# VHH binders against FERM and PDZ domain-containing protein 2 (FRMPD2), part 21

Target 1, 301 residues: FERM and PDZ domain-containing protein 2 (FRMPD2), of Homo sapiens (Human) (q68dx3r342to642)
Amino acid sequence: RDLCVVLLNGQHLEVKCDVESTVGAVFNAVTSFANLEELTYFGLAYMKSKEFFFLDSETRLCKIAPEGWREQPQKTSMNTFTLFLRIKFFVSHYGLLQHSLTRHQFYLQLRKDILEERLYCNEEILLQLGVLALQAEFGNYPKEQVESKPYFHVEDYIPASLIERMTALRVQVEVSEMHRLSSALWGEDAELKFLRVTQQLPEYGVLVHQVFSEKRRPEEEMALGICAKGVIVYEVKNNSRIAMLRFQWRETGKISTYQKKFTITSSVTGKKHTFVTDSAKTSKYLLDLCSAQHGFNAQMG
Short names: E, the ipSAE of ESMFold2; O, the ipSAE of ESMFold2 at other seeds; V2, 0.75 times the mean of E and O plus 0.25 times the DockQ between their complexes.

## First folded at step 7 (VHH; framework vhh_etentamig_d1)

Design p4 (from z3 with I106V; at its last look DockQ between E and O 0.94; V2 from the best seeds 0.00; counts 0 for: unsure alone 63.9 < 65)
Fold by ESMFold2, look of step 7:
Structure p4 (fold): chain B 301 residues (1-301), chain A 124 residues (1-124)
Amino acid sequence: as target 1 above (301 residues)
Amino acid sequence: EVQLLESGGGLVQPGGSLRLSCAASGFTFSSYGMSWVRQAPGKGPEWVSGIDTSGGSTYYARSVKGRFTISRDNSKNTLYLQMNSLRAEDTAVYYCARGGSETYYVDEGYFDYRGQGTLVTVSS
């Protein structure tokens, strides 16, 4: 059987596996191919409704494969069963990463998350990050550049929503001017500055998942942000999320699940905060993700 | 005066079986879901299994699913854990606790009414 794994550089890797193969076997093959050495930050995920769900290494591929995948032993198209190599655990400072290739993977994911609008920031920062990515690829502003002749495609550096608000022409002009006025910066040095900017963002390292309020009528769309520092509760309106509550691990007594319900109990107030998910599997996943993120935070602290 | 008294622990060979009991008093037992939680030496608490008020729904950590069976007798105010196919990694002190939901304890002191525990040692 064939499995496609999408790498952070956009490459689609075809992996041959048996019906009884595990996620861990695929992960080892993929990370070996990519020459990654600092593996603890990474995981394999599937995508559901624009959200990534990380898989345990012991999970058998047949449990998560699309219908019909195990019925076709010959090679199939690379797009029939797709997993993603993603960063699950985000360090507080990129200096904790020992290898340049690991830092490059963080840069690639954060850049993609900015462009695909999974990681939010204001327009000024979006333009700054676009220029840093441009510097990482091209270095200094090209000498002898004709102002009306573009040297880059704006959609590769600036999220679509900002391009729509400013127009492609205005984005091109402003990014070009910011690039022209920027200090000399290239390659890894620009990527490190990109990482420095993104690690300061409120949503850095936050894994966001849709949930619903149990206590409101009709059920209002909400989201949980799970990260190394704790859990963030968002209200969601018009593709925009607003942080309403934050629970640091120190402020959390326990996390419980029952069927589709996920509950956080504050150790400060004793109050319970309950959310509804789409399935018991999702509730269990969120509890396990909290456990993993809490454990990662303890190792960093 | 909520009290939970675990019993039935002991030394057992790998692959063996053991049945734990938890005698409950000081509250209306049938009104609460119940759990087993274990703590291996030097580790934090790990939720093992849970059961609803009637015994109609049971839940298990993946590490014990298929090997352990939780049950209750509301007429005797007693919670049980049947442990089969025991492994060395099951060695721990086992605690009975109120609350049947699967739970991750961020604060180790945040147990809701647990007993003194009963030691299970699995050794070849």
Scores: ipSAE 0.449, ipTM 0.773, lowest interface PAE 1.9, mean pLDDT 87
Fold by ESMFold2 at other seeds, look of step 7:
Structure p4 (fold): chain B 301 residues (1-301), chain A 124 residues (1-124)
Amino acid sequence: as target 1 above (301 residues)
Amino acid sequence: EVQLLESGGGLVQPGGSLRLSCAASGFTFSSYGMSWVRQAPGKGPEWVSGIDTSGGSTYYARSVKGRFTISRDNSKNTLYLQMNSLRAEDTAVYYCARGGSETYYVDEGYFDYRGQGTLVTVSS
C-alpha cells in the first residue's frame, strides 16, 4: 500500500508499506530519505481540523488509515493516506542543533507556521521575518531592480492576514525597502537570524490544541498550548487567543484524564483546572503530549 | 483519617501470578474511583490501573493491559489487582490511591497514597 508523507520543504513523498507496517517504520524511511540524523526532535503527525497530532512509533498504520485503505491492493487516488513530518520538540536555542540540515528543517517549519498563521507575532516582526526569508533564498536586494517592479511574490513571505490589512502593494513596497536597507545576508546566515528572532516569540515551540470550558452553558472556546516549559491556557475570541494561565512544570502536580476531560492539578494552589476535548482519544493524546514535553524539558535543561 | 493498606506482594517467577489487595478506611470507599500505582526502585510513580466508583469501568496502562485486572468490593471496602503473566519490568512497590483517572505525575509528591505499599519482585 501507499501513503503520502509531506516534508517540510513541500515535497510529497510516496512511501510503499505493508498494511501491518508501523509509524516507526515509515518515520525511519522518510528521515533516511531526507538525510536527517538528529531524529529526536521530529515525528509523524496527521492533521485534524488544522491541528497536528503526533503518532507513536509503535502504532500500526492500519489503525489510523482512511476507510478502504486496507482492502486496496493497487494505488488509487480516492484512498490517499497523508502524514506530515513535523518538529515535535523545539530546542530553546538553535545552537543545540548539531547539523545544518536540522537547523534548516526548524527554519522551514517556523516559516511555514508563520505564513499559515499557526505562529503569531506583531506586524513589525512579521515584516522582518519575511525579509529574512527573502534574504535566505535570494541574498541581497537586486541591484538591477527597477524600484517600482516586484521581484518576489508577497504571499511567499508574508501571511495573508497582514497582506489584507496593509494591501499587497504596500507590503511589496515595505518589504522591498527593508530588504534594500538590510545588511548583507545569504542562505544559512539569514536562516539563523530567522531562528534567533522566532525562538524569542512567546509561542515558540508551543503546540496549540482546541479545548472547551467545563462550563454548562455555553461552552467557551479555549486552547491549550503545550511546550517544553509547561502548559498555557488560552481563551479564544474572534479568532484571537489570549493567554489566561500558565503552568510551568514545577508548578504542576499532576495531569489526569477521564473520558473527554483533561485536568491539570496545580502544585502551588492544589486547584484542579478541567477542560473538555472532542474525544477520549484527544484527552489521552494531550496527557501523553504533556508527558513527552516534560521529559524533553528535563533532558534539554 | 484516610488509610489505604496494601498487601499480597511477594517474590514470583516470570510468567507467574499474584493478587494484590488494598483495604480502605476513613472515607466513603464507594464514592471514590480508585487506582493502582507502582514505583520501581529509583523511578517515579507510574499509574497502572484505575476503576470507577461502581466497578463498571476499568482502565489500564498500555504496559499491563491484558495481563492485569482491577476490581473492587464496595461491601468490603477493598480494591484488588490480579496480576498475571508477570515480567521482570513489573518489579515495583505497588500502592493503591484514591482517584480512578489515568494520571501523569509531574511532581511525585502529588501521588495520594497512605500506606507503605506491597513489594512485588519478579525474578528467575
Scores: ipSAE 0.615, ipTM 0.821, lowest interface PAE 1.0, mean pLDDT 87
ESMFold2 (binder alone), look of step 7: mean pLDDT 80; pTM 0.830

Design p5 (from z3 with K65E; at its last look DockQ between E and O 0.87; V2 from the best seeds 0.68)
Fold by ESMFold2 at other seeds, look of step 7:
Structure p5 (fold): chain B 301 residues (1-301), chain A 124 residues (1-124)
Amino acid sequence: as target 1 above (301 residues)
Amino acid sequence: EVQLLESGGGLVQPGGSLRLSCAASGFTFSSYGMSWVRQAPGKGPEWVSGIDTSGGSTYYARSVEGRFTISRDNSKNTLYLQMNSLRAEDTAVYYCARGGSETYYIDEGYFDYRGQGTLVTVSS
């Protein structure tokens, strides 16, 4: 049987496995193929409703595979089994990463998350990051025969929402001029500056999941951001999220789940903050994710 | 006065079984969901299993799912944990607690202990 794993460079890797294979077996095969050695930051995830959900290594593939995958190989696209290699644990500074290939993977995911608007930042920073990505690939501004022609596609470097607001033409001109005026950077040096900028962003390393308010009527869309530092509560309006509450781990007494409910109990106030998820499975996942992130924070500190 | 009295712990070899009991008094037992929580030496509390008021819904930590079975007898005000296929990592003091919710404890002071617990040791 076959499944597809999407790598951070965009490559789709076909992995051959049997019905007894675990997520861990697939993870080992994929990371070996990619020559990754610092494995503790990475995990395999599936996508549900535009969100990534990480899988435990002992999970059997047959328990999570689409219907029919176990019995009939070469299923239709509706039964295609796709997983994603993603970074689950984000270091506070790229210098903690020992290998350049690991830092490159962080760069790739952060760049992709910027472009796909999973990681938000202001227009000025978006343009700066676009130029840094351009420098990582091409180095200096090209002063060649085709200087007056576009040498890059804006969609590869700048998120669609900013292109819509500025127009593609204006983005092309602005990014080109910024590239022309930039100091010479290439390859890893540009990627490191990209990492340095992104690690300063408020949402760096934050894994965001949709939830709903229990206490407000009618129920409103919210989100939880789970990261090494703790939990962020967002209110969501018009595809924009606004941080409303922050719980550092030291300010958190416990986290509980019951059915579709997820509850944070503050150790400072004793107050309980309850949110509704789409399923009991999601609530338990979020609790497990908090446990994992809290443990990573302790290890990193 | 709310009291929860755990019993049934002991020394057992890997692969063995034990059944824990929790006798409840001082409150209307059938009105509360219940949990088992364990604490291994040198570690923080870890939620193990929960059960609703009627026993109709049961919940388990991934580390024990398929091996442990929580149950209750509301006529006897007693909570049970059947532990099968025991492993060394199951060694801990086991506590029962009111509330059936799965819980991750960040501040150990937020684990509400209702009794002394019962020690389970899985060794050789």
Scores: ipSAE 0.657, ipTM 0.831, lowest interface PAE 0.7, mean pLDDT 88
Fold by ESMFold2, look of step 7:
Structure p5 (fold): chain B 301 residues (1-301), chain A 124 residues (1-124)
Amino acid sequence: as target 1 above (301 residues)
Amino acid sequence: EVQLLESGGGLVQPGGSLRLSCAASGFTFSSYGMSWVRQAPGKGPEWVSGIDTSGGSTYYARSVEGRFTISRDNSKNTLYLQMNSLRAEDTAVYYCARGGSETYYIDEGYFDYRGQGTLVTVSS
C-alpha cells in the first residue's frame, strides 16, 4: 500500500506501508527523509473541510484511510491516501528554534497559511508579507530594465481574496513598488523578518476548528481557536470570524466533553460555555488538542 | 450533605487486580453521571473513567482502556472501578466525583471531591 505525505516545501512523498502500519512509523520515515531534527513541533494531519486534524502516533493507518485503500493496490493511483506534515506547536519567538531548517519549516507553513487564508491579517500586512516572500526567493528588486515585464505571479505571494478586492494589476504595481523601495534582503534573512511579522499577529499559532452554538436555533456557526495561550471563541459570519471570548489557561478551570458537546468552564466566573461539534470524535479531538497546547505552553516556560 | 466515600485501595503487584467502591449519600445518585479521577503525588488530577446515569454508556481514558471497567449499582448508591493488569503508573489516590463527562483539569482545585480518596499502590 502507498501513502502520500505532503511536505511543507510542496514535495509529495510516496511512503510504502503495511495495512497495519501506524502514523508514528510514517512520521519517523518522513521526518528522517526531510532531515528534520526538532521533531516535537511537528505532526501528521489529515484534512477535512479545509481543517487539519492531527493524528496520534499509535493510530493505525487503516482506521483513517479512504474507502478501498486497503483492498486496492496503488498501481493505478485511483484512491489516494494523503497526509500532511504540519506544525502543531508554535513557539512564541523563532529564536527558540535551534536549527535553520526548523525555522524554514515555520516560514513555509505560515506563508502557506497566509496564502490559503487560514491565518488572517490586514491588507497592509498581507502586502508586506508578499514582499518578504519575494525577497526570500529572489532577493533585491530587479534592475529598471525589467519594469515592463512582470517578474512574479501575484497569486504566489498574495491571497486570492486580496487580489479580488484590489485587482491583480494593482497588487502587481504595489508589491513591485514596495519591493523596489525595500532594503536589501535575501533568503534566510527575509524569512526571519517574515517570521517576526507573523509572530505578532493575533492568530499566530491558533488552530481553528468549526463548532456550533448550543443555545441558538437554528444553530449559528462558530469556531474555536486553540493555541499555546488558551482558547478563542469566534462567531462566524459570511466566511469571516470575529473573536467573542478568550480563555487564557489560567482563567480556565476545566474542559469537558460528552458526546458531541465540548464545554469550557471558567475558573474566574464558574460559568460553563458549551459548543456542539459534528461528532463525538471531534469533541474528544478538541479536548486532546487543548491538553497538548496547555502542556506545550507550560514547557516553553 | 453530599458524601462520596471511596474504598478498596491497597498495595498490589504489577499485573494484579483491585476493585474500588464509592458509597454515595446525600443526593439522588441515579440522577448523576459519575467519574473516577486519580491523582499521583505531585501531579495534577487525571480523569480515569466515566459512566452515565443508567450505566448504559461508559467512557475511559486511553491510558486505562481495556484494563479498567467502571460500573454502578443505583439500588445501592455505589460506584465501582474494576482495575486489572495494573501497572506502576496506576499508583495514585483515586477519587469518585459527580459528573460522567471526560474532563481535562487545568486548575488542580477545580473538581468535586467529597472524600479523602483511596490509595492504590502498584509495586513489586
Scores: ipSAE 0.580, ipTM 0.811, lowest interface PAE 1.0, mean pLDDT 87
ESMFold2 (binder alone), look of step 7: mean pLDDT 81; pTM 0.845

Design p6 (from z3 with S35H; at its last look DockQ between E and O 0.40; V2 from the best seeds 0.00; counts 0 for: pae O 5.3 > 2)
Fold by ESMFold2, look of step 7:
Structure p6 (fold): chain B 301 residues (1-301), chain A 124 residues (1-124)
Amino acid sequence: as target 1 above (301 residues)
Amino acid sequence: EVQLLESGGGLVQPGGSLRLSCAASGFTFSSYGMHWVRQAPGKGPEWVSGIDTSGGSTYYARSVKGRFTISRDNSKNTLYLQMNSLRAEDTAVYYCARGGSETYYIDEGYFDYRGQGTLVTVSS
């Protein structure tokens, strides 16, 4: 049987497996193909509603595959089975990563998350990160006399929302000017600077998932940000999120679920904060994700 | 506010019997399956027994099957565990739990099995 794994460099890897294959078997094959050695930060995820959901290594592929995948092994245009290699656990400083290839994967995911607007930052930083990505790929500003023609496509470096606000022409000019004025960086050195900038962002390493308020109308959208440091509660309006509450793990007594409900209980105040998810499965997933992130935080010190 | 209050524990000789009770309030008791879980000193929680909403189906961990009997009285909002032929390894704090929920404890000293539990000590 065939499934597709999307790598962080954009490569689509076709993986052949049998009906008894596990997520762990696919993960091992994919990470071996990519020559990754520091595996503990990575996982395989599926995408649902523009959110990534990580899978346990013991999970059988047949339990998560699209209908008909098990019984129809020949490829068709329907029921494609796609997974994503993603970083699940983010270190606090890139220097903790021992291999350059691991740091490159962090760079690739953070760049993709910036471009696809899963990781937010202000306009100045977005432009800076775009220039750093240009430096990583092209080195210093080309000094040749063809300055009137673009040497890059703005959509590859700057998020669509900023391009809409500034126009493609202004983004092209401003990024080019910043690139021309920038210090001499290229390749891995530019990627490390990119990592240094992104690791300072408030939402660095935060895995964001949609939830809803229990105390308000069911239509009011909120989000939970789950990371190594704890849980962030967001209010969401007009596709923009605002942090309302932050729970460090030391301030959290327990996390519990009941059906579609997900509850955080403060160890400091004893107050309960309850959110509604789209399913009991999602509530369980969020609890398990909190457990995993809390455990990662303990290992990092 | 959901509350579960365990009682009936104590010191018992090996081979003896105890009956535990769990008084429930703050929810529709008859709408939920119920469970007993226990935590021995220095060990993690262990599921002991479960019962469906009506009491028609009961389930037991292998270590207690044939010795323990779970039951409920929906008119009194009370869950019971009859423990016979007790052994030293049954020594634990016993908690009742409502079905359909899971909890992850972050503060190691913060337990909320929805009550304080009831201590059962089996020793000669």
Scores: ipSAE 0.153, ipTM 0.650, lowest interface PAE 4.4, mean pLDDT 84
Fold by ESMFold2 at other seeds, look of step 7:
Structure p6 (fold): chain B 301 residues (1-301), chain A 124 residues (1-124)
Amino acid sequence: as target 1 above (301 residues)
Amino acid sequence: EVQLLESGGGLVQPGGSLRLSCAASGFTFSSYGMHWVRQAPGKGPEWVSGIDTSGGSTYYARSVKGRFTISRDNSKNTLYLQMNSLRAEDTAVYYCARGGSETYYIDEGYFDYRGQGTLVTVSS
């Protein structure tokens, strides 16, 4: 059977597998193809409602595949089965990564997350990151530049929302001027600076998932950010999220679920904070994600 | 109401063995994962071992791995802990706790349901 895996460099990899194949088997094949050696940080995820959900290695592909995937010969169905190679565990400092290829993967995902607005930062930092990505790919500002001819497409470096606020023309001019005035920095050195900037962001390594308040109107949206350091509670309005509460693991007594409800019990106050998810399956996933992130944090000491 | 009754504790010499039991009632036992937690004199609770709903997966603290074996009999609503090669540092009150897939404990003091416990003393 036929499965598409999207790599962080944008490549779509066709993987042939049996209907009884597991996620782990696909993960091993994909990471071998990509020559990745530091596998602990990575996982395979499916996308639902613009959110990534990581899969357990033991999961059978047939349990998560779209309707009709079992029966399809290659390329006869419009129901393509797509998974994503993503980073699940983010190190606190890029220096903990032993291989340049691993650091490159972190750079690629963080760049995509910035562009696709999964990771927020302010306008000044967005422009800085755009220039760093430009330097990583092209190096120094072109010596023989025709000022009326852009040498890059703004949408490849700057998120759409910022382009809308500033206009494409202004973004082009600002990024070009910042690039021209920048020191000679290129390739891996520019990527490392990109990583240094992003690892300082409040949402670095935060896996964000939509939830709803138990006590509020059902249309009112919230989000949980789950990361190595703990859990962040966001209020979501007008496609913007605002951190309202933060729970470090040492401030958390337990996490529990009941049907569609997900509850954090504070070890500091003893108070329970309950959120509603779209299904019992999602509630269990969030609990398991918290467990995994807490375990990762313990390793980092 | 949920009730958990631990038994099987006692005084034992170092290197000896004990088998603890936990009789459960007031809930559908087979629907919950179960745990053993211990509390040594003057110390906080320590998670010892856990078992999933069917008994297919078992988990152990590093301090007891290879020496203790958790098991369950869903037909008798009973949880067990076989403790072998006992050491002085295993001296504690042992509690049966309900947990399972629906709760992840970061702080062992926040277990939902615990019995009164059974005392295990390892001493010559």
Scores: ipSAE 0.070, ipTM 0.582, lowest interface PAE 5.3, mean pLDDT 84
ESMFold2 (binder alone), look of step 7: mean pLDDT 82; pTM 0.844

## First folded at step 8 (VHH)

Design q1 (framework vhh_etentamig_d1; at its last look DockQ between E and O 0.59; V2 from the best seeds 0.00; counts 0 for: pae E 2.1 > 2)
Fold by ESMFold2 at other seeds, look of step 8:
Structure q1 (fold): chain B 301 residues (1-301), chain A 125 residues (1-125)
Amino acid sequence: as target 1 above (301 residues)
Amino acid sequence: EVQLLESGGGLVQPGGSLRLSCAASGFTFSSYGMSWVRQAPGKGPEWVSGIDTSGGSTYYARSVKGRFTISRDNSKNTLYLQMNSLRAEDTAVYYCARGGSETYYINPGYSFDYRGQGTLVTVSS
């Protein structure tokens, strides 16, 4: 039996396994293929509703596979079992990463998260990041540029929502001009500047998940951002999210779940903040994610 | 007013068994989910197990699943924890707490809701 693992460079790997194989076995095979040595930052995730959910190493593949995968050989249809190699734990500074290949994986995921609008930032920064990605791939602006022929496709560097707002032509012109005026950077040096810019974003390393208010108000869509520093509570409206509350781990007494409910309790006041998730499984996942992120933060010191 | 009295701790060999009890008073026991929490020497509190109001649903930390069994007797206002296949890392003071919620403790402060004095379990050769 086969499953597909999507790597951060865009490769789709077919991994052969049996029904008793674990997530850990697949992770080891995939990271060995990718020649990754700093494995503690990575995990395998499945995607549900445009959100990534990380899997435990001992989880058996048959418990998470789509219907029919267990009973039938690998298929080439939309019912393919697909997992994603993703970064779960984001270091505070890329200098903590020992290998350039690891820093490259961070660059790849952050670039993809910008383009797919999982990591938000303002228009000026989006354009800056697009130019840095161009520099990483092409270096200097082409000196013999033909005015009527673009050397890049805007959708590979700038998120679709900004292209729609500015138009593709305006984006092309502005990014090209910014590239022309930029200092000469190439390869890893441009990627490191990309990392430096993204590390300063408020949502850097924040894993965002949809939740709802405990009150009976369906218009109050919310989200939780879980990261090494703590938990961020967002209000969501008009496809945008606004941070309403922040809980650093030192101010957090405990995190509790009961059925679909997820509760943060302050260590200072004892005040409880309760959110509703779509399932008990999701509530448990969020608690485990908080535990993992808190533990990672303690190790980074 | 609210009282939770843990008992049944002691010294056991690895692989041994103990049964902990928690006598509850001062509140309507059958109206609350209940849990066990433990604290090893020099470590923070760790949620161990939880049980709903009727005893129909039980929950366990991964570290104890398959070895520990939580139960309750609402007619006697008593919560139980049967601990089998004990290991050295199970050494801790065990507390019962009102509320069956699975819980991850960080810096408990005002959020800490232990009500009993606890009962010491020591697992050593």
Scores: ipSAE 0.495, ipTM 0.796, lowest interface PAE 1.1, mean pLDDT 86
Fold by ESMFold2, look of step 8:
Structure q1 (fold): chain B 301 residues (1-301), chain A 125 residues (1-125)
Amino acid sequence: as target 1 above (301 residues)
Amino acid sequence: EVQLLESGGGLVQPGGSLRLSCAASGFTFSSYGMSWVRQAPGKGPEWVSGIDTSGGSTYYARSVKGRFTISRDNSKNTLYLQMNSLRAEDTAVYYCARGGSETYYINPGYSFDYRGQGTLVTVSS
């Protein structure tokens, strides 16, 4: 059987597997193909409602495959089975990563998350990151370039929402001018600066998942951000999230699930904070994700 | 008032099996999820297994998954835990508790919701 794995560089790999193949077998094949050595930060995920859900290594592919994948004839492509190679665990500083290829993967994911607006930052930082990505790919501003002639497509460097607010022409001019005035950076040096900027963002390394309050009107939405440092509670309005509470692991007594409910109990106050998820499976996933992130934090700190 | 009475513990050899029971009274048993929690000598409490109100969904800690089976009989107000392939590390006092929640403890020290006196399970040669 065939499945597609999307790599962070944009490649779509077709992976051959059998009925008893596990996620771990696919992960090993994909990371070997990509020549990755520092594997502990990565995982395979599936996408549901624009959110990534990481899979355990032991999980059998047939358990998670779309309907019909097990019986799929070679000619049909209606039931495409797609997984994503993603970073699950984010180091606090890129210097902790031993290999340049690993740092490059962090850069690629953070760049994509910025462009797809999964990672928020303000407009000035968005422009700065766009310029850094240009420098990583092109180096210095091309000196033989005629004034205001585009040498890049703005959509590859700046999120669509900012392009709409500024217009494509203004973005091209502003980014070009910033690139022209920038220090000489190339390749990995520009990528490292990109990483330095992004690792300072409040949402760096935060895995965001939709939840609902236990006592809500239908129009009110919340989210949980799970990361190495703890859990962030967001209120979501008009596709914009606002951090309301933050629980560091040392302030957290326990995390519990019951059916669709996910509860954080403070070790400081004893207060319980309960959220509703779309399924018991999602509640269990969030608990397991908290466990994994807490374990990563203890290992790194 | 809520009362939970565990029974069925005892001494068993490694690889053996044991079935625990928990008789519930003082509340509408069928309206609550239930769980088993254990406490080994020198360790904090460990959630073992949980079951929803109807018995349709069951949950297990990784340390017991595949070896233990939780079940309930709402007509008898009784919760059960079938323990197979027992190991020395399963030695503990086992408690039943109201609430079927799966729990990850980070900073333990919080009391459990309503549990009984417990029943001792000892796995030893």
Scores: ipSAE 0.285, ipTM 0.731, lowest interface PAE 2.1, mean pLDDT 84
ESMFold2 (binder alone), look of step 8: mean pLDDT 81; pTM 0.839

